# Designs tried in a protein design chat: miniprotein binders against a2bj90. Part 194

Target 1, 235 residues: a2bj90
Amino acid sequence: MSRSARRKTSALNTVLRVVEVFASIQGEGPFTGTYSVFVRLAGCNLRCPFCDTRYAWSLEAGKPLGVEELVEEIARYEPSLVVITGGEPLLQRHPLNSLVEGLESLGLRVQLETNGILPAPARDEQLWRVYHVVSPKDVPVRVPGAKLHPSWVDYARATGRAWFKFLVANEQHVREVAEYVAKLGIPRSRVYIMPLTPEKLDMKELLELHSRIASLAVKWRLNFSPRLHLLVQLP
Key: E = the ipSAE of ESMFold2; O = the ipSAE of OpenDDE; V2 = 0.75 times the mean of E and O plus 0.25 times the DockQ between their complexes.

## First folded at step 23 (miniprotein)

Design VB10 (at its last look DockQ between E and O 0.96; V2 from the best seeds 0.88)
Fold by ESMFold2, look of step 23:
Parts: sequence; C-alpha cells; structure tokens
Structure VB10 (fold): chain B 235 residues (1-235), chain A 84 residues (1-84)
Amino acid sequence: as target 1 above (235 residues)
Amino acid sequence: SEEIRKRAAEAIREAQEALKEVIERAKKTGDDELQWLAKLAEIYLRAAARAFQKGDYDKAEFYLDLALQIIEEAKEMLEELKRK
C-alpha cells in the first residue's frame, strides 16, 4: 500500500470520545418524531447557560470507543436515524468522518447537530453527504463566543442538506431571527424557530410556550420545531 | 463574593417586584398578548431565581436579562395602551 493509502486506512480505525449512546425519538427540527439512536460526543466550544447537556462539555467526559465498535453498537438498535450530537461533534471532526463512513456502509441515515462555529463539510469529507441541523447561538440568544461560520450557508445552498434552528422566547426574538437569516440569504424553508424552555416548566406552561412559538412561526412563515421529547417525557 | 451575591439577589428581587406590577396591570387591560408577555417574563424570572439559588450564576444572569427584556417590552406596551 502507498504511504498515503496506508494512512487513510489507519484513520478509519480511529477513536471517538463518546459520552453516551441511547435510543429515543428525534424531538427537534426537520426529523422530529423519527426513531433514532443518539451518539453524544464529548467536548464543546461553548458554555451555553441554557444547555441541557452540560455533562458533555468536557472532552474528558467521553470514553474512548473505536469507530467500528460504535458502528456495531448503533446497528444493533436498528435505527431509522442516527443523530450525532454532543457537546459540539465537529471538535472530533476526523474520527467523526470515519464514523459516518461506517454508518453509510450500512445504509443508515445520519444527522449531525452542530452550533455552526466550525466550518461546514468540504466536498471530499464523508460529512458532506449527511444531514445537518445547525443551531447558531449568536442570534437571538447571543451566547458569548458564538458566531455562525459563513460556509454553512454556502453548504446549505449547494447540497440542500442543512437546516438552521433558532431558540426563541417571543416575537422580538423571531424578528431578530428573520432579519439575521434574510441578511445571510438563508431561505425561510430552511429556518426553524424553537421555544427556549427552561428546566422545571409544568406541562401547561410547556404547552402554552409551544403554542405561542408555533403561532409566531405561522405568522412569520417560518418552520416550527417542538421539543417533542419534553412533551412526551423521553430522554 | 458575598457583596456580589447580595447585588445579584437585589437585582432578582427588584425584577420580581417589577413583574408583580406588570402582571397586575396586564390583567386590568384584558389584552391577551400583554398578559402572555407578563406570564413569559414570570417563566424566565423563575428560572433565574432557581438558578441563583443553586449557585448557577451564568444561567441566572442569562434568564434574568431575558426576563428584564420582556418586562420592558410589556411596560412599553402598557404605556402605548395608556395613551389610547
């Protein structure tokens, strides 16, 4: 084997730092309701105050797991969708591309969840062919250090495989999102607004907040994302 | 540290007092949107207070700032309705 080919073969046996693997439903975005296996990768480049998964912030929270072992574990669930999330999965970009290759070889659909700070996939990456839900944190919630990398808009336009999801509290936030996506040239059909849900809401409050944000989505001609897993009390 | 906690506690208390006034004024208007803004501010201010009690000051500050923005929005709407 050539030196280059030998290195590429070795890279396919890389290790991911994984916090957890579990089955549930995808509760958010364009694939809402799909029977999914979630792979939560360790490490995040943000410290969002509202984060529900703070236990994944540190890379040290993940345990090393070989990509081939992980693919086998995922396959045993017989998922309709594999959701790669975290932390921020793109912090482990190289071994993540190896995981995607393994999952694609089994014909499994893959969706990545990302805060969009790191660049979108290049054409020669395995990640180029998977679905992406990009959740910018610089509008309207404005997390320090967050900034959407502009390549995500180009990627979405070129591939049709990216959607943009924004946490919103009220109509003022929706207006900010609408102005932001218009400035970036993101079409409404690719934009989701989702209620910003603090912990310990009772079911009535949770439903009312969903109802109000859904009504705003209709008014502003944007897509609505629930947090369905909260409504049906799944992980 | 204790002085910072005292100031943060005071800010939350002041927001809670302002919110009580907004809730009462919103009820009197009968305006659905205004009453929802008041309820929404209550939701986030409770989240701020809860986070503060647990020592999660980043979360407390985030939700407090959000609640204050919504309280201000509600006050502006109340002022507009008063002019009518």
Scores: ipSAE 0.850, ipTM 0.926, lowest interface PAE 0.6, mean pLDDT 91
Fold by OpenDDE base, look of step 23:
Structure VB10 (fold): chain B 235 residues (1-235), chain A 84 residues (1-84)
Amino acid sequence: as target 1 above (235 residues)
Amino acid sequence: SEEIRKRAAEAIREAQEALKEVIERAKKTGDDELQWLAKLAEIYLRAAARAFQKGDYDKAEFYLDLALQIIEEAKEMLEELKRK
């Protein structure tokens, strides 16, 4: 392979397709309330009918951004956490490992949001070191083509750095989550249920839905994830 | 197709009628859980209707199916409350 071909392949591993970068409060999961920089990556392997970030589904919706430039941009916000989200971040796995390496070199904590369809990080990946919130799309709400990759259960057990977040509407959905995680051997302490909120819900209805699902979380001995950003009207 | 749109509109109307009956019956029972199910179905059915109006039929179907499931749960609860 010529020196030119090696330089072109190295350059491809250093570019991400990024939809947006913004600072806010993490509204969901185990890091709720944390001042965070969100990096929304482009491209998704699903077409969830309830997705609130449909604009990120196409890789073309993202701008190409160098990993080094992105690390510098993130660092300027002085974040307590870097949240890598999007469509499905693991579609950009190679440059994403380079991004994580850059961020970790600055002492920044990183959380990945993933749908769990793609394999969990291997021990040799930079992604192995970060936190992961896995949002399965096969239970209780079933999206076509969604299946949790079993390696996420193994990763969670091995590292203690993964949690599972499930969208729920009612008690039947919470039951299905409880049965599913029991069958997979996922500890309940790693499980979050989150309200399935439609767009343009009024604040009264949003609060009531949060209250009802939180009560079910207590009843079923599961963790509750709010949609805090919706409650406090942040991005 | 126009036929898919028509069928989806009919299904939403039928769900609205079923929900109206459930809401009226739920108000008479005074049961908080039943009233919540009726409200929850209303939330999702409104989401379905909004999606339909925007031409987002996948989202409309998704929220319609969810609303219908909750309506049936509420109907079952109503029948249980009548037997007590």
Scores: ipSAE 0.859, ipTM 0.941, lowest interface PAE 0.5, mean pLDDT 94
ESMFold2 (binder alone), look of step 23: mean pLDDT 84; pTM 0.799

Design VB11 (at its last look DockQ between E and O 0.89; V2 from the best seeds 0.87)
Fold by ESMFold2, look of step 23:
Structure VB11 (fold): chain B 235 residues (1-235), chain A 83 residues (1-83)
Amino acid sequence: as target 1 above (235 residues)
Amino acid sequence: SEEIRKRAAEAIRAAQEALKEVIERAKKTGDDELQWLAKLAEIYLRAAARAFQKGDYDKAEFYLDLALQIIEEAKEMLKELEE
């Protein structure tokens, strides 16, 4: 049995626990506006009070899907970007690397969304070559247990493939973010501030909050991330 | 646990009263940023009250603490404007 055949058999045997797969627009961060397929993986190592996707917290919320089958399903959408999100996708790191390998073999561009608690990819991982939007939850929103792993800053510096996105409510939060990223040596060009939006805001409130946070982004010379999918009422 | 729920409800009601005062004072100033802070506090306090009503006490506490922080910011700004 060849090494190639052994590797194919291993990839076929890997399974991810998947909550949902759907097409939409990437609404946040540097890829805002891109036609995307979202793969929401089950399980999270946080219980953020403001989480919009609590239905993905439990690993039991996901259905087991083989990586090969999942790659085929994703490819049928003909996405411009595959967004792997969750919960926290890195809780399923081993099969996630297999998924990324399959998607890359088809030339599909991949972005990971992570809370950054688990370490950044090693150079020998398939995840090393994908784009990452890291959303630390220790500053300014102060979720207990949400310490950013320092390897993400090293990874961003080494590869240029990571950006850092922070939920903010007001200028005091933006000041905290500015101090935090300066201390870690994260350049402003890699930093996004995004409005902290509770559920059930009406459109006027959503627009006002976006406008205020965008103005703060300009004032503090940081990038602004909308929550575009909320504004255009997409999933 | 009933005592804890009662204390949380009282804290939300106290924040709602403090916010009413801030809204009235902010409106008198005509200051856009101060009126926005008052509205922002209202947004998060509403989220806290909604979460409390659903029994989501972690979410309620988070948004209540945030609302109170914004109310305090608004009060400091009011002191400055009122000299």
Scores: ipSAE 0.861, ipTM 0.934, lowest interface PAE 0.6, mean pLDDT 92
Fold by OpenDDE base, look of step 23:
Structure VB11 (fold): chain B 235 residues (1-235), chain A 83 residues (1-83)
Amino acid sequence: as target 1 above (235 residues)
Amino acid sequence: SEEIRKRAAEAIRAAQEALKEVIERAKKTGDDELQWLAKLAEIYLRAAARAFQKGDYDKAEFYLDLALQIIEEAKEMLKELEE
């Protein structure tokens, strides 16, 4: 490979397509309540009908941002956690590993949000060291083309740094989640159920839906994920 | 197509009528769980109708199907409570 080809490949590994960067409270999963900087990456390999971040589906919806510049921007917020989300962050796996390396060098904790379709991190990736919340889209709600990659189960067992978060509407969905995780050998302690909330739900209905799904979580011995940011009206 | 839009509108109307009947019957039983299922179906059916009005037919279909499943669950529960 020519010196020009090596320089082009190095430059491509240092740029992310970013939709938005903002500070808020992590509203979902095992880090609920944590002061966090959110990095929403552009591009998704799914078209979920219930997606609340459709504006992030296209890679072109993101602006190109250098990894070093992004690390400096994140660090200015003094976050307790960096949450990397988007459409599907693992579509930008190479520059994402560089971002994680930069953030970890500053002692920042990192959590990835992923749909679990792409392979889990390998041991030689910087992504191996971070926390992952995997949101399967094949159970109980089935999105066409969604299938959990089996390497996420292996990663969860090997590292203890993965959790699985499922959208649910009713007890039938909770049953399907329980059966699915049992079949895959995912420990119940690593499973979160979260209410499937449509857009523009009123606060009373939102609270009641949270209460009903939380009660089902207790009944089925699963963890509950709120949509805390919606309850406290944060981004 | 206009035909797809017409069929979707008819399906939403039919679901609204079925839900109205379930809500009326659920009020007579006084059962909290059944009343919640009826309300849950209403939440998702409203989401379907809003998506339809915006021309988002994939979202409309998704929430309609979910509402219909919950309506059928509520109808099954009604049979058990009325026996």
Scores: ipSAE 0.860, ipTM 0.943, lowest interface PAE 0.5, mean pLDDT 94
ESMFold2 (binder alone), look of step 23: mean pLDDT 85; pTM 0.823

Design VB12 (at its last look DockQ between E and O 0.94; V2 from the best seeds 0.88)
Fold by OpenDDE base, look of step 23:
Structure VB12 (fold): chain B 235 residues (1-235), chain A 84 residues (1-84)
Amino acid sequence: as target 1 above (235 residues)
Amino acid sequence: SEEIRKRAAEAIRAAQEALKEVIERAKKTGDDELQWLARLAEIYLRAAARAFQKGDYDKAEFYLDLALQIIEEAKEMLEELKRK
């Protein structure tokens, strides 16, 4: 294979399909309250009926952006955390490893948001070093085609850098989460429950729903994830 | 299809009627948890109705099913409170 063919294949591995880049506060999971740059990647392997980011489902909804250019754009915000989200970021796994390498070289902390369908990072991937919030879509709300890949449980145990975030509506959903994580051997300290909030919920109803689910988190000895960005009206 | 739309509209209306009865009964009990379940069902049923109006039938079905489950939970709780 000629030197020219190797250079063209390396250039394809350095482009991400990006929907948006913005600065805000991380509203969810273990890093709630952290000043963060969000990188929303395009493409998703699910079609969740409750998804609030449907505009990111198609790969074509994203613009092609070079990893180096994206690292420079992120660095200008001076973030305390880089949150890689989207549809499903791991659909762009190869250039995503290059992005993580670039960000880590600047000393930036990285958190990935994933649905957990694709395999967890291997030890030789740059993604192995970052934080992961896995949002299963098979329990308690069941999305067709969703199944947590078993390697995420192994990754969580090996690294301590993974948490599991579940959408819940009521106590029955919280029970199902508790049973599911017990069966998989996921420590309760790594489990977050989060309110299933529909779009255009008023602030009174949003606050009450947060309060009710937080009380269930205490009752069931699980962590609570707010939707803080919705509560404080940030992106 | 127009038939799917009609059936979905009928299902949402039936759920609205069932929820109205649950809300009225829940107000008479004074039970906070039951009144919360009624409000929770209303949140999701309103989401279903908004999705339906936008032609998002997958979202409408999802939130309708969730609302119906909570309505049934509230009905079971109402029957338990009557036996006390």
Scores: ipSAE 0.863, ipTM 0.944, lowest interface PAE 0.5, mean pLDDT 94
Fold by ESMFold2, look of step 23:
Structure VB12 (fold): chain B 235 residues (1-235), chain A 84 residues (1-84)
Amino acid sequence: as target 1 above (235 residues)
Amino acid sequence: SEEIRKRAAEAIRAAQEALKEVIERAKKTGDDELQWLARLAEIYLRAAARAFQKGDYDKAEFYLDLALQIIEEAKEMLEELKRK
């Protein structure tokens, strides 16, 4: 099939289960501060006790939306970045690749957020060319059943388009992250540590926790991720 | 279910009492790191208590375990400072 025919056929044949689409600022990781449209996909293969998006766990929480319709909705926001998140977006891998194709045809930058249990993109997938922030849940927070698929490290090395982000509470957690990434061969330049922030922290507590984890990032020569949207009270 | 809920409530209360002792001892030392560990344990223990009140026992257990680990770290540091 021609390039144009493949695009039309793909858009007509695929549906995503979408929980919400909204504009905000990317508050975490390497793209912190970017005007973004978030696309939260339904379904997750984990039940993390600390999850703040539990409403996206069930596949049935999402509305079925055609990929072409979704591309049009996203484009109206004129985003600088499209963040695909969820649940776990890779549970809807096939239609997700179609969405990425549509977004790329409009020149939109795309970032995926994933827990890394499912494999990294293959070279022949549209997802191969987008950015990924991978948040493993087996260290230090030790969610049962969470195991980073080894292909993500290979993908990061081959493409330079993946980063690894870890929730930490204290220096003991940072030590565990440092040991984990060293064992897996993940370079420090690709690693972010981020404060584990339960709900209902007051601003003083939130700032102190950020300050302490940022100091640990400097001490351990790792990147620091804020939770900027919490500090500025955006969704 | 009621036994599990009762045991969880007792565990949280016991942790709260242990934390009170750690806070008092840490304050007497004047050590910034110890006092931070005490505040951090309080943050997560409060999160555990809140989750328990909402019936979210998985979240409560997660934050309680984290708080207890931090309390134990603080106790170990207090013992090391006592030897000095």
Scores: ipSAE 0.847, ipTM 0.928, lowest interface PAE 0.7, mean pLDDT 92
ESMFold2 (binder alone), look of step 23: mean pLDDT 84; pTM 0.808

Design VB2 (at its last look DockQ between E and O 0.92; V2 from the best seeds 0.87)
Fold by OpenDDE base, look of step 23:
Structure VB2 (fold): chain B 235 residues (1-235), chain A 84 residues (1-84)
Amino acid sequence: as target 1 above (235 residues)
Amino acid sequence: SEEIRKRAAEAIREAQELLKEVIERAKKTGDDELQWLAKLAKIYLRAAARAFQKGDYDKAEFYLDLALQIIEEAKEMLEELKRK
């Protein structure tokens, strides 16, 4: 391989397709309430009917951004956490490992949001070291083509740095989650249920839905994830 | 197609009628859980209708199916409450 081909392959591992970068409060999962910079990556391997970030589905919705430039942009916000989200961040796995390396070199904590379809990080990846919130789309709501990759269960056991977040509407959905995680041997302490909220809910209805799902979380001995950003009207 | 749109509109109307019946029956029982299911079904059915109006038929179908499942759960609960 020519020196030019090696330089082109190294350059491909240093560019991300980014939809948006913004500072807010993490509204969901184990880091709820944390001042965070969100990096929304472009492209998704699913087309969830209930997705609130449909604008991120296409890779073309993102702008190409260098990893170094992105690290500098993130660092200016002085975040307590960097949240990498999007469509599916692991579609950009190679430059994403480079991004994580850059962020960790600055002492920044990183959380990935993923649908869990793609394999969990291997031990030699920079992604192995970060936190992961896996949002399966096969239970209780079934999206075509969604299947949790088994390696996420192994990763969760090996590292303690993964949690599983499930969208639920009612008690039947919570039951299905409880059965599913029991079958997979996922500890209940790593499981979050979150209300399935349609867009443009009335605040009273949103709050009542949160209350009902939180009560089910207690009943079923599962963790509750709010949609805090919706409740406090943040991005 | 126009036929898919028509069928989706009919299905949403039928679900609205079913929901209206469930809401009226739920008010008579005074049962909090049943009243919640009726509200929940209304939330999702409104989401279906909004999606339909925007031409997002996948989202409309998704929320319609979810609303119908909750309506059925509410109906089952209504029949259980009548036997008590």
Scores: ipSAE 0.853, ipTM 0.938, lowest interface PAE 0.5, mean pLDDT 94
Fold by ESMFold2, look of step 23:
Structure VB2 (fold): chain B 235 residues (1-235), chain A 84 residues (1-84)
Amino acid sequence: as target 1 above (235 residues)
Amino acid sequence: SEEIRKRAAEAIREAQELLKEVIERAKKTGDDELQWLAKLAKIYLRAAARAFQKGDYDKAEFYLDLALQIIEEAKEMLEELKRK
């Protein structure tokens, strides 16, 4: 295939459907507090009732952006972390791998957020080298259609680049998470529990819920994730 | 259907009445964890009612089920406290 034809073929596979790009603080998980650029990809394979980004569910919600121009836009923010989220980013797996390649060529640190239904990265994918926060939706919150692909546990063990984050309301939920991760062989050091926070909590309620879930994290020897962006009122 | 919508509204109202009783019983015990469970159930039941008012019935059902689960946990704890 000629150089010109190869470029045209690559262009057909280098477009992402993007809902929004913005700078903020990573408020959840192992990179909490990091100055980040968020790239929200369109499309999702779940319809979580508690989802706070329903506007990203449809692939049509995304604007088509070339990977090269997206990398340039992201780089202008000078981020400490690039967070790829969505919807479910792995629905756009092929161009997503191209984006990761571009970001890593500039030395930018990348984290993916996924519901874990689609398989973990293969060794020959660019996604193999980035960090992943996997949020299974089949325990304890039990979203229809949710099922963690078993490859994520293998990936986490092989690379050390995946963590598992669970929304919990109370100790019963924490017990369910503990049983789930033990059954799957996920070490506690890779597990985060995070408060299930409905909309419009006042600050006192929000802080008290954080405090109670954090105490449970200590009791059960699991990591605690805040929802820091809610506490500091950032997007 | 309209019957399902009416049943959901009734279920939320029933849960609100039950929660009021649980809150009062929890206060009488003085037990911190039990009082927190009652408050937590209130948080999620309020979320269910809000979602229902906005016509988001999937979210309303989710938070209602969660609130009812926590109410049942609180009731079980109330019974356990009586057995000692």
Scores: ipSAE 0.852, ipTM 0.929, lowest interface PAE 0.6, mean pLDDT 92
ESMFold2 (binder alone), look of step 23: mean pLDDT 84; pTM 0.801

Design VB3 (at its last fold request DockQ between E and O 0.90; V2 from the best seeds 0.86)
Fold by ESMFold2, look of step 23:
Structure VB3 (fold): chain B 235 residues (1-235), chain A 84 residues (1-84)
Amino acid sequence: as target 1 above (235 residues)
Amino acid sequence: SEEIAKRAAEAIREAQELLKEVIERAKKTGDDELQWLAKLAEIYLRAAARAFQKGDYDKAEFYLDLALQIIEEAKEMLEELKRK
């Protein structure tokens, strides 16, 4: 057959497995405080014991949505930022690039959250032009099977559009992060440390943990990420 | 399975008893950082116990190991303060 009824080349013709779409405030990393729409994609290549979003681990947890429909739904929120998260969004890389194309055509700013196991975007991908917050899980928390792909460091250097965020409990963890990023050549200006917060902390404990980790960030000359949505009680 | 749960329960119980001692000794020093380490270990040990009660042994093991690491750090600081 010389022609196909399938629209293989259309960015708005592909399907994503989506767990949820909702509006909130970006509570973590360099865009903390921004009015955002979150798109949680299904599937993950890790099983972190501390994961807050275990319901997104299986691809079957997501419902199939066409990229065109999803772009329209997101646009109705009039977001200042679209946060693509999951699971691990790069498991759905091809249709994800289609979503990014649609969002950018409307002038919407996009941030991806990833565990960094799969490679950074290539120059010919739509994902090349978006912002990325990369959360390696091999240090200090040592999740089995986690290893940051080295292309993320090259991507961050080439584009200035990637930051690295680490969960830490105490100064020993911060020391381990500092050694890790130094070995990989990640500049400290690109590094965030964030409190490892278990479920059901009271506000006093949550604030004190934030305060202690923020003080360590200053001491070690690293950026601090709050978990602002927890502090202000938003999803 | 049943034996794994018994071993985890015993490990958590032992850590809870050790933590009570560490909290008391940390208070006696008056040292703010040491008292924070003891409190931090308590936070993660509570998380381990909660996860265990829900049958999430993966999460329980993670937070228990973290709590024990912090308890050991606190014990080392207590010994260092004795030498001063």
Scores: ipSAE 0.867, ipTM 0.936, lowest interface PAE 0.6, mean pLDDT 91
Fold by OpenDDE base, look of step 23:
Structure VB3 (fold): chain B 235 residues (1-235), chain A 84 residues (1-84)
Amino acid sequence: as target 1 above (235 residues)
Amino acid sequence: SEEIAKRAAEAIREAQELLKEVIERAKKTGDDELQWLAKLAEIYLRAAARAFQKGDYDKAEFYLDLALQIIEEAKEMLEELKRK
């Protein structure tokens, strides 16, 4: 195989399909309140009825961006955290590892948002070193085709760099989360519950829903994730 | 299909009537938790109706089912409060 063919295959592993890049405050999970650059990757392996980022479901919704160019773009924002999100970022696992390598070389902290269907990072992946917020879609809200890959529990135990974030509406959902994480041996300290917010809630309803779910988090001894960006009207 | 849209519209209307009854009964009890469940069901049922109006039937069904579950929980709570 000629030197030319190896260079063309290496170039394909350095391109991401990106929907958007923007600076904001991380509104969810363990890094809530952190000034962050969000990289929304295109493509998703789910079709969640409640998804607020449906425009990212198709790979074709993303523009092809080189990893090097994307690292330079992110670095210009001087972020306290880089959040890789999208549809499902792990659909672009190979160029995503290259992106993480580039960002870490600049001393930037990286958090991945994933639905947990695809396997957790292996020890030889650059993704092994970053933070992960896993959002299962099999409990308590069940999306067809969603199943948490068992390797995420092992990854969480081995690294301490994974958290699990669950959408909940009521106490029954919180109970189901508590039972599910107990069965899987996930420590409660790694579990977040987040209110299932439909689009176009008024601020009063949004605040009350946050308050009710936060009270349930205390009652059930789980962490609470706000939708802070919705509360403060940021992207 | 027009038939899916018709059935979804009927199901949303039925849920609206059920919710109206629950809201009226919840107001009479003065129970904060029950009043919250009724309001929560209203939030999700409005989400279902908005999704339906946009032709997003998967989202409409999802939020309708969620609203109906909360309505049922509120009904159970109403029956428990009557026995006290």
Scores: ipSAE 0.855, ipTM 0.939, lowest interface PAE 0.5, mean pLDDT 94
ESMFold2 (binder alone), look of step 23: mean pLDDT 84; pTM 0.802
ESMFold2, fold request of step 24: ipSAE 0.838, 0.842, 0.840; ipTM 0.926, 0.926, 0.926
ESMFold2 (binder alone), fold request of step 24: mean pLDDT 84, 83, 84; pTM 0.801, 0.793, 0.801
OpenDDE base, fold request of step 24: ipSAE 0.847, 0.844, 0.844; ipTM 0.935, 0.934, 0.933

